# Designs tried in a protein design chat: miniprotein binders against Ribose-phosphate pyrophosphokinase 1 (prs1). Part 28

Target 1, 284 residues: Ribose-phosphate pyrophosphokinase 1 (prs1), of Archaeoglobus fulgidus (o29666)
Amino acid sequence: MVILVGGTNGLMALKVAKISGLPLCYSHVDRYPDGEKYFRFASNIDGEDVVIFNSMHPNPDEIIFETLLIAETAYSNGARSVTCVFPYFAYARSLDTVKGEALPIKTVVKVLKAAGVKKIITVDFHLQENVFGVEHVDLTGMEKLAEYCLEEFSDSFTVLAPDEKAAFWAEKFAAKANCDVVALRKIRIDAENVIIDDLRTGVEGDVVIVDDIVSTGGTVCQAARIAKRAGARRVFVACTHAILARDAMMRILESGIEDIVSTDTILSPVSHVSVADVIASALS
Below, E stands for the ipSAE of ESMFold2; O stands for the ipSAE of OpenDDE; V2 stands for 0.75 times the mean of E and O plus 0.25 times the DockQ between their complexes.

## First folded at step 20 (miniprotein)

Design ab6 (from ab1 with L108F; at its last look DockQ between E and O 0.85; V2 from the best seeds 0.83)
Fold by ESMFold2, look of step 20:
Structure ab6 (fold): chain B 284 residues (1-284), chain A 112 residues (1-112)
Amino acid sequence: as target 1 above (284 residues)
Amino acid sequence: SPEDKIEELLQLIEKLIDRIEKLAEKIKGDPRELLKEIYELAEAIYRLFDELLKLGNPDIAEEVLQLAEAILDLLEEIFQLARQGSPEKLRDKIKRLAELIQTLADKFEQLS
């Protein structure tokens, strides 16, 4: 088994190789002047089981196509198998479609399978089930996030899930932190706007809002306002995947949220919690 | 070509070092603009790591591995200090960041 270096968030691949002791292989990834993607292995991978690392942010379409090129090139050069580690997996918003709407996860899965991907490893995969039709191992950063929050934010807090779907991750986090979980319910106002229903009971002391993904920050800012109105002293945010635009980070920090932490599935100045050891254990 | 990519990355690194050095001049300015500039700088440095690793050079990958954790930790610390309004410590850490990026640049030039 060899770990390929050259994907997006390639530092994750390096960290995992160091922890696991697995060997590296190398590639040149570039673009032609017209914008077409270029790829070439720089190592002999004949007879190897190749592990591709690619976090699907910030350019998921490009990263997905790159992964297809790498997988097919690996087999053309004698690889025995291709495993993909996607620390963040995009296009996993929903399995439900309305009439006329694309279901992108179906398309992504189909092309990954067609390229010969045999096994997929993710961290806190949004859909929470195997949609791939190949071996899938979904890992979690929630226990490590909980440890960080207990050490660095507060020794006593309530976990707040910003909606019922987030309760899945909030429960994993809370089990490690030995604390209670309160879940909010989203109310859809229209296609563009969602509000979070008010709390039915009060909350006291410190609160950590927990979700797998924080994107624009609107949901966590609204959840923080609700928690404060319900009696919270300090409000923190913990998430696995901090998508965050520049404005989202500033919005969150200026909203009265005390602090935010994420894992290193997407690097940022707040990605204080590494999941490299969790991934390394899954490869051994 | 591979040589064109190396030249492109050398120019990016030089611009990053200039941005880091000019950041120190802005410590006493608008705190929100300082914090935004630090965040944008961090994003550019993370992208630089990926670009270096995409060269397919084991020696460059080794240098990234050796320096990246210190650089990442420093970026996190700089961001936190800027939030807290700690200008003296912030200035020292920004200068240290410039030193680490210069070290990375020197190693990259030698290995290219």
Scores: ipSAE 0.863, ipTM 0.934, lowest interface PAE 0.7, mean pLDDT 90
Fold by OpenDDE base, look of step 20:
Structure ab6 (fold): chain B 284 residues (1-284), chain A 112 residues (1-112)
Amino acid sequence: as target 1 above (284 residues)
Amino acid sequence: SPEDKIEELLQLIEKLIDRIEKLAEKIKGDPRELLKEIYELAEAIYRLFDELLKLGNPDIAEEVLQLAEAILDLLEEIFQLARQGSPEKLRDKIKRLAELIQTLADKFEQLS
């Protein structure tokens, strides 16, 4: 087994290799002025199980194509198998569609399989199930996030899931932290308006809002306001994948949230927790 | 050409260093006003790491790995200091960031 360096989140690949003791293989990756991708393995991979590392941020379309290109090239150069590690996996927001609407995850899964990918590893995969039709291992950053929050944020807190879907991760987090979980309920009023039901029970003390992804910050900001109204002393945020644009971060800081922590699945100024050891353990 | 790519990356690093130094000079008032610029700078540095690793040079990769942790930690500290409104400490950390990036540049130039 060899770990390929050359995609996105290359530092993660290096860290995982170091921790696991697995050898590295390198690649030359570039783009032509017209935007076409160039890729070449820099080492012999004949007979090897190749592990591709690519977090699907910030350009998921390009990263997916690159992954396909690498996978096919690996097999053409004698690779025994290809495993893809996508710490963050994009296009996994929903399985539900309306008439005429695309379901991107279906397409993504189809092309990965067609390229010969045999195994997929993710961290806190949004859909919470195997949709790939190949071996899938979903790891979690929630336990490490919980440990961090206990050490750096508060010795005692209530975990708040900002919606029903987030409860899954909030429970994992809370189990490690040995604390209670409260879940907010989203109520759709109409096609455009979603309200969050008020906390029926008051919240005393510190609150940690837990979700897998924070993108625009709107959901966590709303949850924070609700928590504060319910009596929360301090409000923190923990998430696996911080897709935070600069505007999102500013919103969070202005919303009364005390602090936020994420993992290194996507590098950000709040990525205080590494999941490299978790991934390394899954490969070794 | 590979040579052209190396030159492009060296130029990118130089621009980043200049950007960092200029940022340090802008710290005169409330550092919270610089949060946007700090965030964008961090993103640029993250992209730089990826680009350096895409050269496929093991020696360069090793140097990046050795320095990356320190740089990443420093970026986090810079962001927090800016958020807290601590201009004096912030300036010192930003200067240190420039030094670390310069070290990376020097090593990259030597190994390229």
Scores: ipSAE 0.772, ipTM 0.891, lowest interface PAE 0.7, mean pLDDT 91
ESMFold2 (binder alone), look of step 20: mean pLDDT 76; pTM 0.743

## First folded at step 22 (miniprotein)

Design ac1 (from ab1 with K36M L72M; at its last look DockQ between E and O 0.85; V2 from the best seeds 0.80)
Fold by OpenDDE base, look of step 22:
Structure ac1 (fold): chain B 284 residues (1-284), chain A 112 residues (1-112)
Amino acid sequence: as target 1 above (284 residues)
Amino acid sequence: SPEDKIEELLQLIEKLIDRIEKLAEKIKGDPRELLMEIYELAEAIYRLFDELLKLGNPDIAEEVLQLAEAIMDLLEEIFQLARQGSPEKLRDKIKRLAELIQTLADKLEQLS
């Protein structure tokens, strides 16, 4: 087994290789001025199980194509198998569609399988199920996030899931932290407007809002406001994948949130928790 | 060509260093703007790591791995200091960041 250094998650690949002791395989990756992708393996991979690291941020379409290109090229050069590690996996927000609407995850899975990918590893995969039709291992950063929060944020807190879907991750987090979970309920008023139901019970002490993904920050900001109104002392945020744009970060900071932590599935100024060891353990 | 790519990356680093230096000038300005700029700068630096690793050079990769943690920690500190409003400490950290980024440039130049 060799770990390929390339793509958008090369630093993770290096860290995992160092922890696991697995050998590295290097590649040349570039783009021509016209936007075409170039890829070449820098070493012999004949007979090897190749592991590709490529978190699907910030350009999921390009990253998917790059992954396909690498996978097919690996087999063309004698690879025995290809495993893809997507710490963050995009296009996995929903399986529900309306008439005429695309279901991107179906397409993504189809092309990955067609390229010969044999195994997929993710971290806190949003859909919480195997949709790939191949071997899938979903790891979690929630335990490590909980440890961090206990050490750096507060000795005692209540975990708040900002919506019903987040409860799944919040429970994993809370189990590690040995604390209670409160879940907010989203009430959709119309296609554009979502209201969060108020906390029925007051909250005492510190609160940690937990979710797998924080993108625009709108959900967590709203949850924070609700928590504060309910009597929370301090409000923190923990998430696995911080897709935060600068505007989102500013919203978070202005919403009365004390601090935020994420993992290195997507690098950000708040990526204080590494999941490299978790991934390494899954590969060893 | 590999040489062309290295030159491109050197230019990118130079631009980043310029941004870092300009950031120091903004410490006395709007704190919100400063935070946004720090965040954007961090993203640019992370992208630089990716680009450096895409060269497929083991020596560069090792250097990136060694420096990345320090740079990431420093970026965090800069972000927090900017949030807290500590200008003097912030200036020192920004200077250190520029130095670390310059180290990457120095390594690249050795390969050219």
Scores: ipSAE 0.749, ipTM 0.883, lowest interface PAE 0.8, mean pLDDT 92
Fold by ESMFold2, look of step 22:
Structure ac1 (fold): chain B 284 residues (1-284), chain A 112 residues (1-112)
Amino acid sequence: as target 1 above (284 residues)
Amino acid sequence: SPEDKIEELLQLIEKLIDRIEKLAEKIKGDPRELLMEIYELAEAIYRLFDELLKLGNPDIAEEVLQLAEAIMDLLEEIFQLARQGSPEKLRDKIKRLAELIQTLADKLEQLS
C-alpha cells in the first residue's frame, strides 16, 4: 500500500504516511497552456495498492475530475487497487431534491465507481450513511475536537446542536466531553423558508456549538444569538470542516462568538485539530 | 518544462513574500482590519504547500513536512494577535513567517 502525494491537502497525506509508516508515491501534477490537467506518476506503482488523498475544497469539480484521472492512470500503470481518502467530501448536502433539481452526490458516486475506486474513507461524512456502493469507512474528528475544547476553550460547557441533524455530531462530541447536549430545531415558516426555534429552557455557563460543517456561518451565528438570549456566558464553535465561505470568519467573530476551531480536513488559521492519526489507523 | 514549473513556483513565493512585507507595513494601523488579508494569506500559503508537493520531488516533500507545522502555528498566532488588536510581537512574527517561506524558496532553488 502506497500513499500518493500531490492532491489537495497533500500535507495530510504526508502526515498520515509518517504516522502509519506506509511508503509514499509521488506524482507530477500540472496544466497544459489551454488549462487541461496534466498528471503523471513519478513513482513505479505497478502491483501496488494506491491510496489517493484529495480533500474536496475549494474546487470540488476540479478535484473530483483529478481523482478520476489519477485512478484511471493508476490502473493503466498496473495498480492492484485504488482507495480514496476524502477528508472533506463535497456534494453531500442532501439526498432530497425538488423536481428538476440535480442530485450531485449520485453523479459523483457513479463516476468514482466507474473509475474503479474500491474503497472510500471520509471524515464526518455529512450524509451519515454509505451512498457509494463500495466499501466506505467514515471516521470522526469529534472526539479530538472535544478534547481540544476542554483544554483550550473551557473546562465546563454545554454542547449546542444548531439543528436536529447536527445532534448526531454533537452527541459524539459530548460523549467525549462528558457533558449535556441541547439541540435546536428548525421551524418551517413556509415552503422555502426555515428559522431556528428558540431554546425551550435557559442555559448557564459556557456553550460550544457543534456541527460537522460550517460554511457561511449563518446557522452558527443564529444559534449563538439564541444561546446568549438563553443565558450563555461564552459561546464557542467546533466543527470538522470549516469551509468559512466568503467573509464567514469575520461574521462569526463579529457575532459575539468567542472562538472557533476545526480539524485539518480543510486547512485554515483555525484548523488546530489534526485527524491524521485517525486516518492512519484506518489504513493499517 | 520542469525548470519552468520551478521558476513559476519561485515567482509565486516571491509574490507571497511581497504580500507578507506589505502586511508588515499595514500593521501600524489597527491589526483587526487585517484579519481577512491574514486569513487569505494563510490560504495562499497552504495552496503553495500543495503546489510544491505536485512537483513530485521527495526532498521538497520532506521540507514541506518539516516546515509546515511551524508555518501553520505562526499563521495561527499572527491571526490571533491581529484579532486581539495587539501590535506587540506582531511585526516580529510576520518577519519570522517571511523567513520560513524563504527557506522553502531556498530548497526549491537547489533543484534548479
Scores: ipSAE 0.809, ipTM 0.906, lowest interface PAE 1.0, mean pLDDT 89
ESMFold2 (binder alone), look of step 22: mean pLDDT 84; pTM 0.840

Design ac2 (at its last look DockQ between E and O 0.89; V2 from the best seeds 0.82)
Fold by OpenDDE base, look of step 22:
Structure ac2 (fold): chain B 284 residues (1-284), chain A 110 residues (1-110)
Amino acid sequence: as target 1 above (284 residues)
Amino acid sequence: DPKIEELLQLIEKLIDRIEKLAEKIKGDPRELLMEIYELAEAIYRLFDELLKLGNPDIAEEVLQLAEAIMDLLEEIFQLARQGSPEKLRDKIKRLAELIQTLADKLEQLS
């Protein structure tokens, strides 16, 4: 087994290789002025199980294509199998569609399988189920996030899931932290407007809002306001994948949230928790 | 190597941005925070680009420096949030030095 350094998650690949002791395989990745991608393995991979590391941020379309290109090239050069590690997996927000609407996840998994990918590893996969039609291992950063929050944020807190879907991860987090979970309910008013229902019961002490992904920051900011109104002392945020842009970060900071932590599935200024050891354990 | 030259130019631009950040310390705190965040993202992208060269020596250098750079970026972000201008200036200077170390390594390969 060899770990390929490339794409958007090369640093993770290096860390995992160091922890696991697995050998590295390097690649040359470049882009021509016209936008076409160039890829070449820098070493012999004949007979090897190749592990590709690629987090699908910030350009998921490009990363998917790159992954397909690498996988097929691996087999053309004698690879025994290809495993893909996607710490962050994009296009997994929903399985629901309306008439005429695309379901990107279906397309993504189809082409990955067609390229010969045999195994997929993710961290806190949003859909919470195997949709790939191949071996799938979903790891979690929630336990490590919980440990961090206990050490750096507060010795005691209530976990707040900003919606019903987030309760899945919030429960994992809370189990590690040995604390209570409160879940908010999203009420959709129309296609564009979502309201979070107020907490029926007051909250005392510190609150940690837990979700797998923070994107625009809107959801966590709303949850924070609700928590504050309910009597929360301090409000923190913990998430696995911080895909938030600068505007989202500013919104969070202005909402009265004390601090935010994420994992290194996507590098950000708040990526204080590494999941490299978790991934390494899954490969070794 | 045209790619190495491109990356050296990118690093130079980043260093310039870092140095200019120091000039904004006395300005709008919100603007400062936003610029720090954008700079951090640019630096993370630089890591990716360096690793795409497929050079083990460069990769090792990135691995060794990445933690320090990430920690420093966090500190800079927090200091900017807290409004500590003197400490912030020192940290910004240190960040520029660490990024320059990457350039130095690249130049050795050119």
Scores: ipSAE 0.790, ipTM 0.902, lowest interface PAE 0.7, mean pLDDT 92
Fold by ESMFold2, look of step 22:
Structure ac2 (fold): chain B 284 residues (1-284), chain A 110 residues (1-110)
Amino acid sequence: as target 1 above (284 residues)
Amino acid sequence: DPKIEELLQLIEKLIDRIEKLAEKIKGDPRELLMEIYELAEAIYRLFDELLKLGNPDIAEEVLQLAEAIMDLLEEIFQLARQGSPEKLRDKIKRLAELIQTLADKLEQLS
């Protein structure tokens, strides 16, 4: 088994290889002047099981195509199998569609299978089920995030899930932190406006809002306002995947949220929690 | 190698942005924070581009430096939030030195 270091989030691949002791393989990845991708293995991978790392952010379509190109090239050069690690897996918003709506996860899965991907490893996959039709291992960063929050944010806090969907991850986090979980109910007023219902019970002390993904920041900012109204002292945010648009980070910081932390599935100035050891354990 | 020359030019521009960050310390705090955030994103993309060269010596150098660079960017972001201008200047200067080390390694390959 060899780990390819030339993908997107290649630092994760390096860290995982160091922790696991698995050997690296190398590649040259470039672009032609017109923007078309160029790829070539720089290592002999004949007979090897190749592991590709590609976090699907910020350009998921480009990264997905890159993964397909690498996987097919690996087989053309004699690879026995291809495993893909997607620390963040895009296009996993929902399995429910209305008439005429695309279901992008179906498209992504289809092309990954066609390229010969045998096994998929994710971290805190949003759909929480195997949609791939191949072996799927979903790992969690929630325990690592909980350890960080206990050490760096507060030694005592309540975990707040900003909606019912987030409760799944908030419960994993809270189990490690040995603390209470409160879940809010998300109420969508219209396509652009969301509110979270007020807490029926007060909250005392510090609060950590927990979710797998923070994108625009609107949900966590609203949850923070509700927590403060209910009596919270300080409010923090922990998430696995900090997608964050440019304005989202500033919106969060300006909302009175004391701090935010994420894992390194998406690198940023707040990606303080590494999941490399969790991924390494899954490969060993 | 044209790709190495391209990356050296990218690094040169990043170092210039890092050094000019010190001039923004007394300016608008919101603009400072967003520039630091965008700079961090650009540096993290640089790691990926360096690793895409397919060179084991570069991969080793990235592995050796990345933790220090990431820690420093996180510190710079937090110091900018706190408004601690002298500590911020020192950290910005150190960041530029670490990024220059990556450029020096690339030049050895030319």
Scores: ipSAE 0.814, ipTM 0.911, lowest interface PAE 0.9, mean pLDDT 89
ESMFold2 (binder alone), look of step 22: mean pLDDT 82; pTM 0.802

Design ac3 (at its last look DockQ between E and O 0.84; V2 from the best seeds 0.80)
Fold by ESMFold2, look of step 22:
Structure ac3 (fold): chain B 284 residues (1-284), chain A 111 residues (1-111)
Amino acid sequence: as target 1 above (284 residues)
Amino acid sequence: SPEKIEELLQLIEKLIDRIEKLAEKIKGDPRELLMEIYELAEAIYRLFDELLKLGNPDIAEEVLQLAEAIMDLLEEIFQLARQGSPEKLRDKIKRLAELIQTLADKLEQLS
């Protein structure tokens, strides 16, 4: 089994190789002058199980195509199997569509299978279920995030899920932190917009808002305002995947959120929690 | 390729210039620099990926050796700026430039 460093978050692949003791597979990833992707193995991978590491951020389309090239090239060079580790897996926003909308996760799954990917490993996959039609192992960073929050944010807090779907992640986090979970509910304002309803009861002390993804920050900022109105002392955010699109970081800091932490599935100044050891254990 | 190494050296030169200009701005309120620091961190993390795409084991070792120190330093810089705490900020920014220069020195060894 050899680890192939993909085009994004290659540091994760290096850390996993170091922790697991698995060898690295060397390759050259580049572009032709017209922008087409170039890929070549520099190591002999004949007879090997190849593990491709690629996080689908910030350029998910490019990374998906790159992964297809690598997988097909691996098989043409004698690979026994191809596993993909996607620490962050994009295009997993929802399985529900309105008329005329694409369902991109179906497209992504189809092309990965067509390239011969046999197994997919993710961390805190947003859809919370296997949609791949191949072996899928979904790992979690929630226990590591809980440990960090207990050590660095507060020794006692309530976990707040910004909606019922986030309760799934919040409960995993809270089980490690030995605390209660409170889930907010959303109410529909109109066909395209919802807001988060207020808490039915007060909250005291520190609060950690937990979700798998923080993108523009709107949801966590609204949850933080609700928590503060309900009596929260300090409000923190923990998430697996900090996309932090546009000016989300500044919006979060201006909203009264004390601090934010994420895992290293997407690198940022707040990605303090590594999941490399969790991934390494899944490969052995 | 030699062309790719030259492109990466030019990218690093631009990053070092950004870091040095950031150090010049510390006279003001460092909280005004938060977005700039955040974007600089993202650019540096993308540099790690570009270096690793060369497929060179010596570069990969250098990235592995330096990345945690660089990431820790960027996190400290971000926190100090967020706190409005300029006292140690200039020294941290200078250290960041030194670590990024080390990556450039390694690339120059290949060319």
Scores: ipSAE 0.804, ipTM 0.907, lowest interface PAE 1.0, mean pLDDT 89
Fold by OpenDDE base, look of step 22:
Structure ac3 (fold): chain B 284 residues (1-284), chain A 111 residues (1-111)
Amino acid sequence: as target 1 above (284 residues)
Amino acid sequence: SPEKIEELLQLIEKLIDRIEKLAEKIKGDPRELLMEIYELAEAIYRLFDELLKLGNPDIAEEVLQLAEAIMDLLEEIFQLARQGSPEKLRDKIKRLAELIQTLADKLEQLS
């Protein structure tokens, strides 16, 4: 087994290789001025199980294509198998569609399988199930996030899931932190407007809002306001995948949230928790 | 390729310029400063990816060694900017520029 260094998650690949002791395989990845992708293995991979690291941020379409290109090229150069590690996996927000609407996840998994990918590893995969038709291992950063929060944020807190879907991750987090979980109910008014119902019960002390993904920050900001109104002392946020942009971060900081932490599945200024060891254990 | 290395050197130079300009904004709008720090961090992370895409083990090792320090420093800069501590912030920004320059120095050795 060799770990490929390249793509959007090369630093993770290096860390995992160091922890696991697995050998590295290097590649040359470039883009021509016209936008076309170039890829070449820098070492012999004949007979090897190749592991590709490529988190699907910030350009999921490009990253998916790159992954396909690498996988197919691996087999063309004699690879025995290809495993893909997507710490963050995009296009996994929903399995539900309306008439005429695309279901991107179906397309993504189809082309990955067609490229010969044999195994997929993710961290806190949003759909919480295997949709790939191949071996799938979903790891979690929630335990490590909980440890961090206990050490750096507060020694005692209530976990708040901002919606029903988040309860799954919030429970994992809370189990590690040995604390209670409160889940907010999300009421969809329309396709664009979501209202979170107020907490019926008061909250005492510190609160940690837990979700797998923070994108625009709207959901966590709303949850924070609800928590504050319910009597929370301080409000923190913990998430696995911080997709938050400049405006999202500012919104979070202005909402009365004290601090936020994420993992290194997507690098950000708040990525204080590494999941490299978790991934390394899964490959060993 | 030599051309790619030159491109990356230019990118690093631009980043250093941005870092230096950031120091000039310390006395300005705190919100703007935070936003600029965040954008700068993203650019630096992208630089790591680009460097590793060269497929050079020596560069990879350098990135691995420096990444933790740079990430920690970015966190400190971000926190200091939130707290409004201008003097400490200036020192950290200077240190960031130095660490980024180290990457450039390593690249130049490959050319």
Scores: ipSAE 0.770, ipTM 0.894, lowest interface PAE 0.7, mean pLDDT 92
ESMFold2 (binder alone), look of step 22: mean pLDDT 84; pTM 0.832

